# Designs tried in a protein design chat: VH-VL binders against Vacuolar sorting protein 39 (VPS39). Part 4

Target 1, 267 residues: Vacuolar sorting protein 39 (VPS39), of Arabidopsis thaliana (Mouse-ear cress) (q8l5y0r16to282)
Amino acid sequence: PARIDAVESYGSKLFAGCYDGSLRIYSPPESSASDPSELHQETYVLEKTVAGFSKKPIVAMEVLASRELLLSLSESIAFHGLPNLETVAVITKAKGANAYSWDDRRGFLCFSRQKRVCVFKHDGGGGFVEVRDYGVPDTVKSISWCGENICLGIKKEYVILNTANGTLSEVFPSGRVAPPLVISLPSGELILGKENIGVFVDQNGKLLQTERICWSEAPTSIVIQNPYAIALLPRRVEVRLLRSPYPLIQTIVLQNIRRLVKSNNAV

## First folded at step 7 (VH-VL)

Design a34 (from b2 with light chain D50Y L94W; framework fv_benmelstobart)
Fold by ESMFold2-Fast, scan of step 7:
Structure a34 (fold): chain C 267 residues (1-267), chain A 122 residues (1-122), chain B 107 residues (1-107)
Amino acid sequence: as target 1 above (267 residues)
Amino acid sequence: QITLKESGPTLVKPTQTLTLTCTVSGFSLSSYGVHWIRQPPGKALEWLGVIWSGGSTYYNAAFMSRLTITKDNSKNQVVLTMNNMDPVDTATYYCARDYYEWSGSDYYFDYWGQGTLVTVSS
Amino acid sequence: DIQMTQSPSSLSASVGDRVTITCKASQDISNYVAWYQQKPGKAPKLLIYYASNLETGVPDRFSGSGYGTDFTFTISSLQPEDIATYFCQQYDNWPLTFGQGTKLEIK
């Protein structure tokens, strides 16, 4: 089988982005009313392989259901029409992009490449237009929309980029041993990672509360699925309730997991 | 006003267990980490361990086999317990708050307790 | 563990002198350094954090600089009340470690 680096759900189907650049589409098992003596296993079945989907590994994918588009990050950022997967746009300026964030309400894409942050807007008809290009002081490791602003996790600190004027406001230093993590909440507020702690800040990077989420170890990935915060830690996943005092709900032991992937239509 | 204050015995015999309490005011233990640091007379500061806002602990490997830090948020108290005390453990023991503010947070200490001298002798 | 080595271990200076203390980390710690002042019988007091940021209420004659492994603490014009032991602290990695201290005395 192929090495899978990205997964995303689309209706009842599962999309898998592979290291070889192919996109694999899986369908759910057929419902079958059988006697208990017959064993039927619930397993997704490979329906189709799109061999020429990308020339490089597919490292991230996101279904934009409200726009009937699939976003993929590979050599660059590309948009494909759903359900047929025809290429509708490629953001050539995103070649070598290492992180991106999509604002579904406004139709804005931001991504980082080297020491630059670029903003593109979906025109509503099918195209994407560049609106801004900002210089930043260091390589961006994590990026997310926070209302009209963009929060950046760079090597040593978190900063808020004001998109109207391009100014940077320092939030606080990133963790010492863990990579910076910027996680957006539906409200436009953020959770920022610092070692084993998740800190709540508003759209301007101002502290919202003194209470924090305390993971047992520094996470490498965090996904919000209300009412839960799900963190990938060394050799395990922790599920915490996203409500003070943020208690641990579940621990799952996993091996060979590289990152957590959010699904719009949880499978 | 933000304050931390250590309390407990000032004299401990060799092999006995030391228990020190740090009582805080002006901030919540559910929001800040509290560290224990000691200083033998005329020597450098030694970091012992921390209890974070969520209740998790981390100890200096040199002390972890005999050190326990606990807390009670409702009483505003952090407790250090160290087993098998030896004369070389004679030191002033401090509790200190790690820095946490809207502009940043990290593990340097903006507020310290007064310190309590613990002498270990027969 | 990251070792923090201060130099000198003791220093004698006159009021009005410029005093410089150095701190060397055994590995790259970026700017994760704090400096403390400790007067006899008292708890340490934070003066500098993130290598160069002055704590609120601390006189501007105190300053810090450095990045990576080499850090400097300076008093631009020594005052009598500055007589104390000064410590550097790294907070880049665990366990947190302090320098050996520099005892500052009047000449």
Scores: ipSAE 0.000, ipTM 0.400, lowest interface PAE 16.3, mean pLDDT 83

Design a35 (from b2 with heavy chain S103T, light chain N93Y; framework fv_benmelstobart)
Fold by ESMFold2-Fast, scan of step 7:
Structure a35 (fold): chain C 267 residues (1-267), chain A 122 residues (1-122), chain B 107 residues (1-107)
Amino acid sequence: as target 1 above (267 residues)
Amino acid sequence: QITLKESGPTLVKPTQTLTLTCTVSGFSLSSYGVHWIRQPPGKALEWLGVIWSGGSTYYNAAFMSRLTITKDNSKNQVVLTMNNMDPVDTATYYCARDYYEWTGSDYYFDYWGQGTLVTVSS
Amino acid sequence: DIQMTQSPSSLSASVGDRVTITCKASQDISNYVAWYQQKPGKAPKLLIYDASNLETGVPDRFSGSGYGTDFTFTISSLQPEDIATYFCQQYDYLPLTFGQGTKLEIK
């Protein structure tokens, strides 16, 4: 079978982005709720393979339900119309982009490429227009919208980029063991990773509270699936309740997982 | 041909504001970043700041409270403004373009202006 | 702020000699180092980028090497026109920083 690097839900279906650049669409099994013993026998079935969806591995996907668009990150950032997957836009300037963040309320996209951060806006029709291009002091490793600002995890520190004037404000130094992680909360506030600790900050990088999430090891990926924070560690996943004191709920041993992706139809 | 040229006053009194203009030719400011670097007589090069193709700026923290870099793409000009000049700011001031392609861009300088010596004295 | 420490600060050598200058970064900067030549009264001229890549039009007697924190610049056979001050520069992180320079004199 194909190596899957990204997964996303669209209605009752699952979209899988593959290392070979194909997009695979899976349909749900029939309901087995009336007989629990049969639940283990049912699987999602491959409905369609879109070969040549991308020439490079599809490393991230996000369904933008309010806009009926699929965002994909591969060689560049592309938008496809839902449900038919017609190409709506390809952001040529995002060729080689390594991270992105989408602000669904405002229709703003930001992405990073080496030492640059670019902002595009959905124009309300079918297109995207460039708003701004910002230089930054080091390669961006993690990026997220935080209100009208952008929080960046670069090699040595976390910074808040003010989008109105392009100024950078230091938050605190990043960790040395694992890459920096910027995780957005539904509130618009952030969790920033440092070693094995998650620190809560507001949209301006101000410390929100003294309590921290304490992971067993430094995570390489974190997904918020309210009310849980799910972290990928070297040989396992830790599921913690997103409430002080952030207790460990479950540990899952995994193989061949490289990234965690949020999905509203996750089982 | 690709050129950059600095212009502005060569003499500035203490506490005054310095304004230097870098005029470029042979490339577009919409595609390249322009940096300002200075060199006091007989000393090392010191990086001041940059304005990138999209108009965003970054300044060395040592100067950011008194330094502003702006540009006008249609005039092919980048302007450095530095407030509250002191005799220690006496230096040759250079503008330089970075090597900038999205596939391989980076902040080394393939083309420099000739430099302009600014003397700060009463 | 990344410090670039350059050595030696000055040297004298004869035509035909092999000349070596070093730069040490205060932290890991991968291969993001450039080397410049500056003649009296002139702007710096790019010789080497990405630690070891020779700029177009630069004679092949100039070379660079290194990775991480330790970088070396070499002139394999010194010529009279090579009298100049040489600077290293890191571009892994802003602010950009330069070595203090090495003044090369011909004996």
Scores: ipSAE 0.000, ipTM 0.436, lowest interface PAE 14.2, mean pLDDT 84

Design a36 (from b2 with heavy chain G104A S105T; framework fv_benmelstobart)
Fold by ESMFold2-Fast, scan of step 7:
Structure a36 (fold): chain C 267 residues (1-267), chain A 122 residues (1-122), chain B 107 residues (1-107)
Amino acid sequence: as target 1 above (267 residues)
Amino acid sequence: QITLKESGPTLVKPTQTLTLTCTVSGFSLSSYGVHWIRQPPGKALEWLGVIWSGGSTYYNAAFMSRLTITKDNSKNQVVLTMNNMDPVDTATYYCARDYYEWSATDYYFDYWGQGTLVTVSS
Amino acid sequence: DIQMTQSPSSLSASVGDRVTITCKASQDISNYVAWYQQKPGKAPKLLIYDASNLETGVPDRFSGSGYGTDFTFTISSLQPEDIATYFCQQYDNLPLTFGQGTKLEIK
């Protein structure tokens, strides 16, 4: 089996981004057409391997269905046209970027690279135009749009970056042992990680509620698949309901899984 | 040819506001950050703050309550304003650009202004 | 704040000597260190960045090394024009901080 770091659905197909930089495309077997409510890689057949899709591991992918584009984060951030995967744009300033966030409503991309946060806008055609470039005091570990602003998880704290004036306001300190995690909800609200808990805040970093999601251990990644929150822990995945008191629905014991990836078209 | 040059008053009285201008040439302020650093006579360099290419600022906490850095990209100018000057603020003030290119950004200084000595005395 | 402690505060050496200056960070800063030369009445001049990379146009007798908390700056064969004060600077975290300087004089 290939080492897969990113997964995304496109129509009935699955795209898998691999550590070796290849993109693998899987198609469902004919007999699985009657199971649209359950996607499983083992029922899918490798249709195509795009060798040399990237020179670095593909660490994240997102299908922008309304724009017929595939966004990938690897050596830099690239956009490929769907369904043929022709290169549409490469954001050269994103070389070495470690995280990104896409605002589909506004067509805005933000990404982090070391101690910088950059904002680009889709210009309605195939192009992307730089909007702003912000300096920050430390390496950004996690990033997400929160309304008009950007929430950052830096070394030991969460901050809100005001995009109009570039000022930073502290939300609260992140955990001591776990890296910071910023997860956006469809509402524009955020879940921020602190050790083994998920804290709910609004787009300005204000606490929304006292109730928290309590994971059994500190997660390294969290994916929201409404109505579930899915967290990757050291040797397992926990699936919790996104409703107070956030009960544990399922635990999956795993081997050799490094990261969970959100799929915009998963069912 | 890349240059930075500080200008402003060389003598300031205690409690007055200092305003210094850094005029740049040979590069665009929309592509580089500009930092302010000071050096009291015979002492070490002290970092004051920065204004980045996108217009965002960050100030050393020791000065944040009285320090403002602004810029006008079209005039090639960065302005430092520091309120409530004190004799201990006597120093040579430098502006310097950080290293930037499309693939990398780092906060070391490849070009510095010549510096301007500001003396605070009554 | 990250403290940068530089040693020695002053040094006297002869032309042709090998000169070494050290800089110690109060916490791990990887390789995010720059070294500057400052002559009397002049602005600092960048010599070394990323602990060991020589800036363009700087003579190859200047070198730097180190990682983590301990850094060294070396002049392999001292020349008269090297009389100056030398400063280290960390850029791992804000605020940016400098060493207190090493004044180099020729005997």
Scores: ipSAE 0.000, ipTM 0.457, lowest interface PAE 14.3, mean pLDDT 84

Design a37 (from b2 with heavy chain D106E; framework fv_benmelstobart)
Fold by ESMFold2-Fast, scan of step 7:
Structure a37 (fold): chain C 267 residues (1-267), chain A 122 residues (1-122), chain B 107 residues (1-107)
Amino acid sequence: as target 1 above (267 residues)
Amino acid sequence: QITLKESGPTLVKPTQTLTLTCTVSGFSLSSYGVHWIRQPPGKALEWLGVIWSGGSTYYNAAFMSRLTITKDNSKNQVVLTMNNMDPVDTATYYCARDYYEWSGSEYYFDYWGQGTLVTVSS
Amino acid sequence: DIQMTQSPSSLSASVGDRVTITCKASQDISNYVAWYQQKPGKAPKLLIYDASNLETGVPDRFSGSGYGTDFTFTISSLQPEDIATYFCQQYDNLPLTFGQGTKLEIK
């Protein structure tokens, strides 16, 4: 079968980004089955395969619903119009990009490529214009917009990149075991990972509260699916409520998981 | 049947602006990117630029200062405009279609126009 | 820009011969190479994509191979109708770039 590296919801459908570079679209199972035993065999059905969607594996995707765009990260970053998936733009400078962040309100894209951070802006004509390119001291592992600035997780620390002047200010050191993780909240505030804890900071990197999310082990990935924080730990996933004291709601034991993906479907 | 056809002037004087039109049939410009490629007599193919299905463009840096590609989906036409023509710009100009619908990454061409020879001389 | 160096610039062969053309990229382009056939006065015709995939309707005597920087195009048994100029093209990055072309002629 096809190896899927990225999943994103669009309405009731699932978009799957594949290792072979194809995009696969799945429709939900029939909800009004007349025989109750059929519900036990319900599966998403492959509706369409878009061959040649990208030349490299699709490693991340995001539906930008307010702009009717699908953002994909493969070897580069591409934007396709929804619902027809017509190509709107390909950011060729994003070749080799490993992480990105999208600011839907402003229409700003930032991405990291080795020790560089680049910013592009969505123009009114459907294209993207380069705004700035910044050098950073080490490979970026995680990235997120924080207001008008960018929070970066690099090898040994979290920093805020000031987009006006390109200066970096240290927030705090990252942990040894887990890679740095920068996670945006719907409020625009951030959760930063350090070992087995998640730390809440505001858009300037200032501590918001003393309470932490305490994972059972250091996560390698965290996804926010309000009202839940979902963390990938060694051989398990922990689902916690995003409300103090952040109780553990569910543990899922598993192997060979690559990535957690945020869903637009609340159910 | 899928077709692309270039049209425009065959003779341009130095310093003038070249305008070429690519008229397509059998597919939608709202689903496919269209590229412009030229070939000087007896020489290699040279890529000029592309307009993607959504209207975004990308130009070869060698031509960017004098090249514009536009389109009108309702007319099935893609237009190339190149300013300040020089005798070295003498070439057959082709338009060609991206291989896949909605793809900006597979830039190889299953369908080409017939080409139009543009001679630049005084 | 990625440079595609194609060799030889021209070659003469007899009907039934095995013909090999090579193309070298100035940097790693994985398998993102296409090959085209161009007959005099005509537009190029796609023969091979993704270095080794034969385009629909193209005779199986044509084949491609290679990965990284070194690519080969082969005609296993030359036919009279194969006399043309052949071009390689990379699509790993923009701008798209082509080889100089190999002009194939009958002895």
Scores: ipSAE 0.000, ipTM 0.427, lowest interface PAE 16.5, mean pLDDT 84

Design a4 (from b1 with light chain N93Y; framework fv_benmelstobart)
Fold by ESMFold2-Fast, scan of step 7:
Parts: structure tokens; sequence; C-alpha cells
Structure a4 (fold): chain C 267 residues (1-267), chain A 122 residues (1-122), chain B 107 residues (1-107)
């Protein structure tokens, strides 16, 4: 059996990034032969295994639908054209990168590698050009674009990196037990994790409101699927509405899930 | 059985255009990239460029102003065109297949054509 | 461009000898190195990939090691059919680059 570390949707298909470095493509079940009302479970079928997609585990993937590109994070960050999966670009400076963030509007990529944060821009012609390379005081655990700035979770604190001048400004401590977690909203605002709460801040790290999202336990991962926030907690997933008072909509009990992914294809 | 074979002129005059064809069998060009590599007599191998499964190309910057790689999947052919040939371009030209389907980072070659020697002289 | 420097450029050895060829990259390329054997008038043949993985069908007297910038290719017990030129190749960065080759001869 394959150990899957990353999942992403592309049209009606699912892409699964595996620990062995293979990319697996799944297609939805054929529904025309049966009464649709009798189907209570949907099972995707393996269409293809790309055995040599990466030599290291594929730890994250993202379909950039507006650009017809697949972004993958494994040993480095690579871009493949969709639907044919031809190699478009490999960001060699991202070798050993542990986290990234994509700004689809501007076509900007940022990633962290050890104590560095690097910014690249998509040139529209299939290539990527380096914009900036910033030093940071500690290894970055979480990273996200926030407007023109970058929010970093470093050790047990959050900072905003000003991309124009390279300065770091402190936001607040991330907490003792839970690792830092930076989540971007479509507005450019952020949700920052602190223990079991999500705190809303603007692009400069300023508190937007006193009301918070209160998870039942500290999440290890959060994805935004508007209008919902979906958090991975110990032994379960919580789905909350992204509207005060952020009510719990659903709880799903699961076994040992490592990451959450969101669909980038709206139907 | 997987094979690649280069074909084209063996003698080119200075300033002329070289056109070489690589014909493949035993695998699909729609899922494998094909590279062109050359080797001047007694010298090291020199990478020229690649055409990936989806048709995108990348060229060595040293040659990109005069080099074009195209393909026709239905004919199982990859074509190299290089303009303004010079005597220093005298070399054996090889086509070679990517090791993996839809390779993202691993460009080493398990199957090579036999090579075709192209001599550039007046 | 990444420069791959092989040493020695030429090597003379006896049948049964342990033969070692080295390859140095101008910058860190992790383990993204392949080694090829080329006999006169023939295309190169893949022997090693990912610095240390033996290609299918290649005798186990051939081995590779290394990480970062320094790589080694070894033939544990030289056979007459091993007389050839050997090349290293990096595939961490485009353009792909090859070493200058090591010509192996019998003494």
Amino acid sequence: as target 1 above (267 residues)
Amino acid sequence: QITLKESGPTLVKPTQTLTLTCTVSGFSLSSYGVHWIRQPPGKALEWLGVIWSGGSTRYNAAFMSRLTITKDNSKNQVVLTMNNMDPVDTATYYCARDYYEWSGSDYYFDYWGQGTLVTVSS
Amino acid sequence: DIQMTQSPSSLSASVGDRVTITCKASQDISNYVAWYQQKPGKAPKLLIYDASNLETGVPDRFSGSGYGTDFTFTISSLQPEDIATYFCQQYDYLPLTFGQGTKLEIK
C-alpha cells in the first residue's frame, strides 16, 4: 500500500503525492450504470501511477488552476504543466524547503529553507525569477503571504516580514504547546494559531477583532474552504463557520491523519 | 523493446542549418521527455536541450539562440534544428530518453540512440 | 552552470585491481549524480544513478558513493571488458553537465 502525504483536486480527478515520491492519479467512479440514489459511498479508482515524479516524499501539492500548473513540494519546489505534467520549472534554490506560500494574483512564490526566506515571481513565460532572499533568526515552521508582506511562524512567535526593506516586526507569541500556524484568508487577512484559538490579524499583524475561533483542542493544520474553516485536531476534524460566533458545524472522527488539503477547482 | 535512432546529414557546410531526427519505439513521446546531447571527438558530453512529454522545451543557454527542438507524437519523432553551423559543432549527436515518465527532477538516461557523427567543414 | 571535475583524467590498472574515480561538483548537488560507461564508437551506458543506486543489469562490482560536492565511483575488481571512458553527470540543475571523463586502460 501507498502512504499518501498530499492530496489535491484537478477537475474531477484527485492527485495524491506519496511517501515513495510517486504521483497517483485517481478518477471518480462511473455512475451511468447504476441508480445514483443507491450510491452511498464514492470510491475513486486509481487511473495512473507516475513512479518517478520525485525521489523524496511529496509533502505538499497545489493546483494553480488559473495558470494550468501543478506545484509540488518534495526535495525542492517544482511546477508541472497541466494536464500533461510536463516539467515547466524547478526552483533549485528551494532544495530543502520546508514550507511555501503562493500568491495567485501576483504570481509570487515564497518559501523557507533553514533560516532563509526566498521570493520568486512567475514571469508568465513558464519561468520563475528570484526577487529577494531574506535572512531570518530561526527556522520557519509556518509561512503565508499577507498582502505584500509575509507572515512567519518562527519558534514560539509570529513575525511580519516587510518585503520592501527586509525588516521583521513581532506580532505575538504562538504558545507553549502548539506549533505556530499561519493561515491566509482571501481578503489578505490572517488567522494565527495560539493553543486552541485562532486569532484574526490584518496584513501588518494588527488585531482585527476580539472574537476568536475556539477549537476543541489545538489544531495541527487548518484549511479554509469558504465559508468554512476546517481544522485537524487529535483524533478528529472540526468544521466551523467563518462567521462570528464561529459555530461548530461538523465533527469527523478519524485515525492518524497528517495533513489537510483543499480543492482549488470550484464547480 | 525500447529504441531510439538518430538520422540526418553527416556532412554540413559552415553557416548551414543542421536538421536531425530521432525516431523512437517501445515507448510514448506523450509520457517521456527526450533530450539531445552531443560529443565532439575525444571530448566530454554536452547537453543541448529537452522536449518534455507535453511539448515544452528547455535549451542550454549556450545554444538557445540557434537551437529548436520539436516533435510529432503520432510519428514517434523528435527533431533537432540548429542554425549557423560552425566547424566547432563537429560532434556525434545523441538523443536519449528521460529515465522516468513525467520526470520532474531526475534527468539521467537509460536509453540512448546509437549517435550520428556530424562533420562541419567546407 | 555547475562544473563537474573528474580525476584522474586517465588511469592505468591491472585486471583484478580496485579502481576509484572521483567527481567534484562546483556546488552542492545533493545525491543527483549518475555515472556512465562509454566504449569507443558506442553511446554511453548508465551504470549508477542517485550517486549510489546500481542500474538493472549492471554487475555489482560497480558502485558509487558521495553526497554534496564529492562523489566516488568504484570498480571493486577490474575486468578486461571494463576498459572504457567513464563520465559523471549532475542533474540537480539545468543545464545538465558532465565531467570531462576518465579513460581507463590496462597496464
Scores: ipSAE 0.005, ipTM 0.444, lowest interface PAE 14.7, mean pLDDT 84

Design a5 (from b1 with light chain D50Y; framework fv_benmelstobart)
Fold by ESMFold2-Fast, scan of step 7:
Structure a5 (fold): chain C 267 residues (1-267), chain A 122 residues (1-122), chain B 107 residues (1-107)
Amino acid sequence: as target 1 above (267 residues)
Amino acid sequence: QITLKESGPTLVKPTQTLTLTCTVSGFSLSSYGVHWIRQPPGKALEWLGVIWSGGSTRYNAAFMSRLTITKDNSKNQVVLTMNNMDPVDTATYYCARDYYEWSGSDYYFDYWGQGTLVTVSS
Amino acid sequence: DIQMTQSPSSLSASVGDRVTITCKASQDISNYVAWYQQKPGKAPKLLIYYASNLETGVPDRFSGSGYGTDFTFTISSLQPEDIATYFCQQYDNLPLTFGQGTKLEIK
């Protein structure tokens, strides 16, 4: 059996990125039970295996519906055309990249590899053009666009990278135990993780004097599904409302879940 | 051939501002970072700061209040500006390039400028 | 800041001798160490990177080893042109820091 490290929806289908570098495509059952009194429980069926999709585990995937592209992070960052999955572009400079962020409005990609942050722009035709390359003082653990700036979690500190002038501004320490987490909001504001709390800052890294989100434990992953913030904790998921006082709406006990993936793919 | 060459005044008076230019050839400043390192006569090397290929900068905290590094990729030049010079700032100043194009992990130097001795005296 | 301490500060040896210089980091820096040779009036020249990798064009009598906090630089058979000051450098963290240097002289 194939170990699955990434899942993304595309229309009615599921894409699964595997540890062996293959992409598996699953389709829903094509027929319903013909006799309603005899309900058959059906599972998604494997439609196709794309062997050799990548040479390393596929660790992240994102459907870029407005561009009809699939973004994948494995050995590097690659773009495949939808629905046929033909290779459109491979960002060779992203070889060894460990994190990325996509700005759908502007068509901008940023990614980190080692102690560099690189920015590419989608040219509309399927190609990507390098815009900037920034040096940073240490390896990046978390990265996100925040308006026109880029927020980085490096070691145990948060930094705002101003893309226009290349300056780096320290925000605050991320905490001693939990690794940094940078989460972007549609407003351009960020939620930054600090142990078990989520702290709000603006796109320039200025600390907003807003109330914090308090998780019951330090999350390893946070996904925004407006109006909810969904956090993966060691033994459970917490769903909170994204409005002060950020009340707990639901707790879900999990098994065998590695990370949360937001899907907004609807065609 | 890959070359770096420092230029600027060799004598400055105490309290004045030093401006040094590093002119590069044989590689692009849009692909490589350039560092400034100094060495007082008979002493150890001292790292001052860097400007990376994308334009971001980092400075040694000991100098950051009076140090600025800028560049102009079209002129192949990196400029060091240091304010409020003192006799203890007398040193040979070097510019040097990062080892790898686009690599963020390798801050050691295969090519150095020849160095320029800056003496701070009245 | 990471402090790099070299030993000895100066060393006198004869042509053909095996010469060893050590460098100690104040904290674990893995293998992020480079070694440079500097002759009077000249810029430093890279000899070793990643603690043990020999730079292209550098004679194989030069070698490096070490991991963590303790690093060694060796010249297996000293030649007259090796008279110089030698420096270690860490590049695990900014600011970049250098050892104090070891001045090598022939007796």
Scores: ipSAE 0.000, ipTM 0.392, lowest interface PAE 19.1, mean pLDDT 83

Design a6 (from b1 with light chain D50W; framework fv_benmelstobart)
Fold by ESMFold2-Fast, scan of step 7:
Structure a6 (fold): chain C 267 residues (1-267), chain A 122 residues (1-122), chain B 107 residues (1-107)
Amino acid sequence: as target 1 above (267 residues)
Amino acid sequence: QITLKESGPTLVKPTQTLTLTCTVSGFSLSSYGVHWIRQPPGKALEWLGVIWSGGSTRYNAAFMSRLTITKDNSKNQVVLTMNNMDPVDTATYYCARDYYEWSGSDYYFDYWGQGTLVTVSS
Amino acid sequence: DIQMTQSPSSLSASVGDRVTITCKASQDISNYVAWYQQKPGKAPKLLIYWASNLETGVPDRFSGSGYGTDFTFTISSLQPEDIATYFCQQYDNLPLTFGQGTKLEIK
């Protein structure tokens, strides 16, 4: 069986990025229901396998629906045209990148590679141009745009990188057990992970509210699917409503889920 | 049996528009991208642009203001249109098929057309 | 844009000689390099892809090596039919760029 490391929705279809570098496209079950009954079984069927989509495992994907592009992180960061998956651009300097963030409004990409954070901008001609290259003190574990700044999880700390002058401002320690997690909200505000809690901060790392999301255990991954926050815990997934007091909606027991992926076009 | 063949005018005057057609055989344009590359006499190869299997295009920034690539899958033809031709645009123009387009970064060329020399002079 | 600097611009060698041509990329391009042979009046012909993979039907006297920024193309025993101009090409990023070419002649 194929090992799937990344999943993303595209219209009614699902894209699965595989460890062997292939991309698998799944079509939804037949929806011409004859009966309005609620009793039914749905399964997606494999429509196409794109062998050789990448030379390395596909570890993350994001559909940029307004631009008709698929962004993928594998050996590097690549952009493919939708719906036919022609290669549009490959960011050579992102070879070996371990994390990225895309700002769809401004057309800005930032990514981390080793102890560097690089910023590229879509040049309007379909290509990308390097804007900035910043040194950071250690390997970045999590990264996200926060307005015009970039929030980084480095070792056991959260810092805000000021893109105008390249300075780092410490926010607070990320905790001892869980890895740092930086999650962007559509507003440009952030949720930062600290052990079993999610903390809401503005683009400068200032606390926005005292109410927090409290997970039952420290998560290793958090995905926002408005109106829900979905966290991967050691043996379960917790789904919570993104509304104070952030109640637990569902718990899902896991067998073989390695990470959570964001879906912009939930079906 | 895989072939690409360029056709079009061999002489154009300054300021005129060049239209070249690449006719392919032995493969489907719905499965492969086709690139246009030119070579001025005695000089290096210069990449102009591509049209991929799905119809999306990308152009070299140096030419994108005056360059258009289109195709008709049913006719097995790719068309390059470049306006405002100048004597410095004198070159042999090639169309070429990219290799395994689905690999995401394989823009090298296993099959080329024979090329057509386009001279721009008054 | 990624610049491919090819050397030498020309060389002359005898039949049976080992010939080496190099390309240097202005930035790290991993192994995204192809090599082409172009005979006078003809289209380029693919010889090597992925820096070191030999294209089907190409004689095994042709080889390539390199990774990152430094790439080498070698003809282990030059034959008369190998007289041509050779080009390297990067395909790590758009726009695609080629070396300036190396013209190979027999003494």
Scores: ipSAE 0.000, ipTM 0.377, lowest interface PAE 21.9, mean pLDDT 83

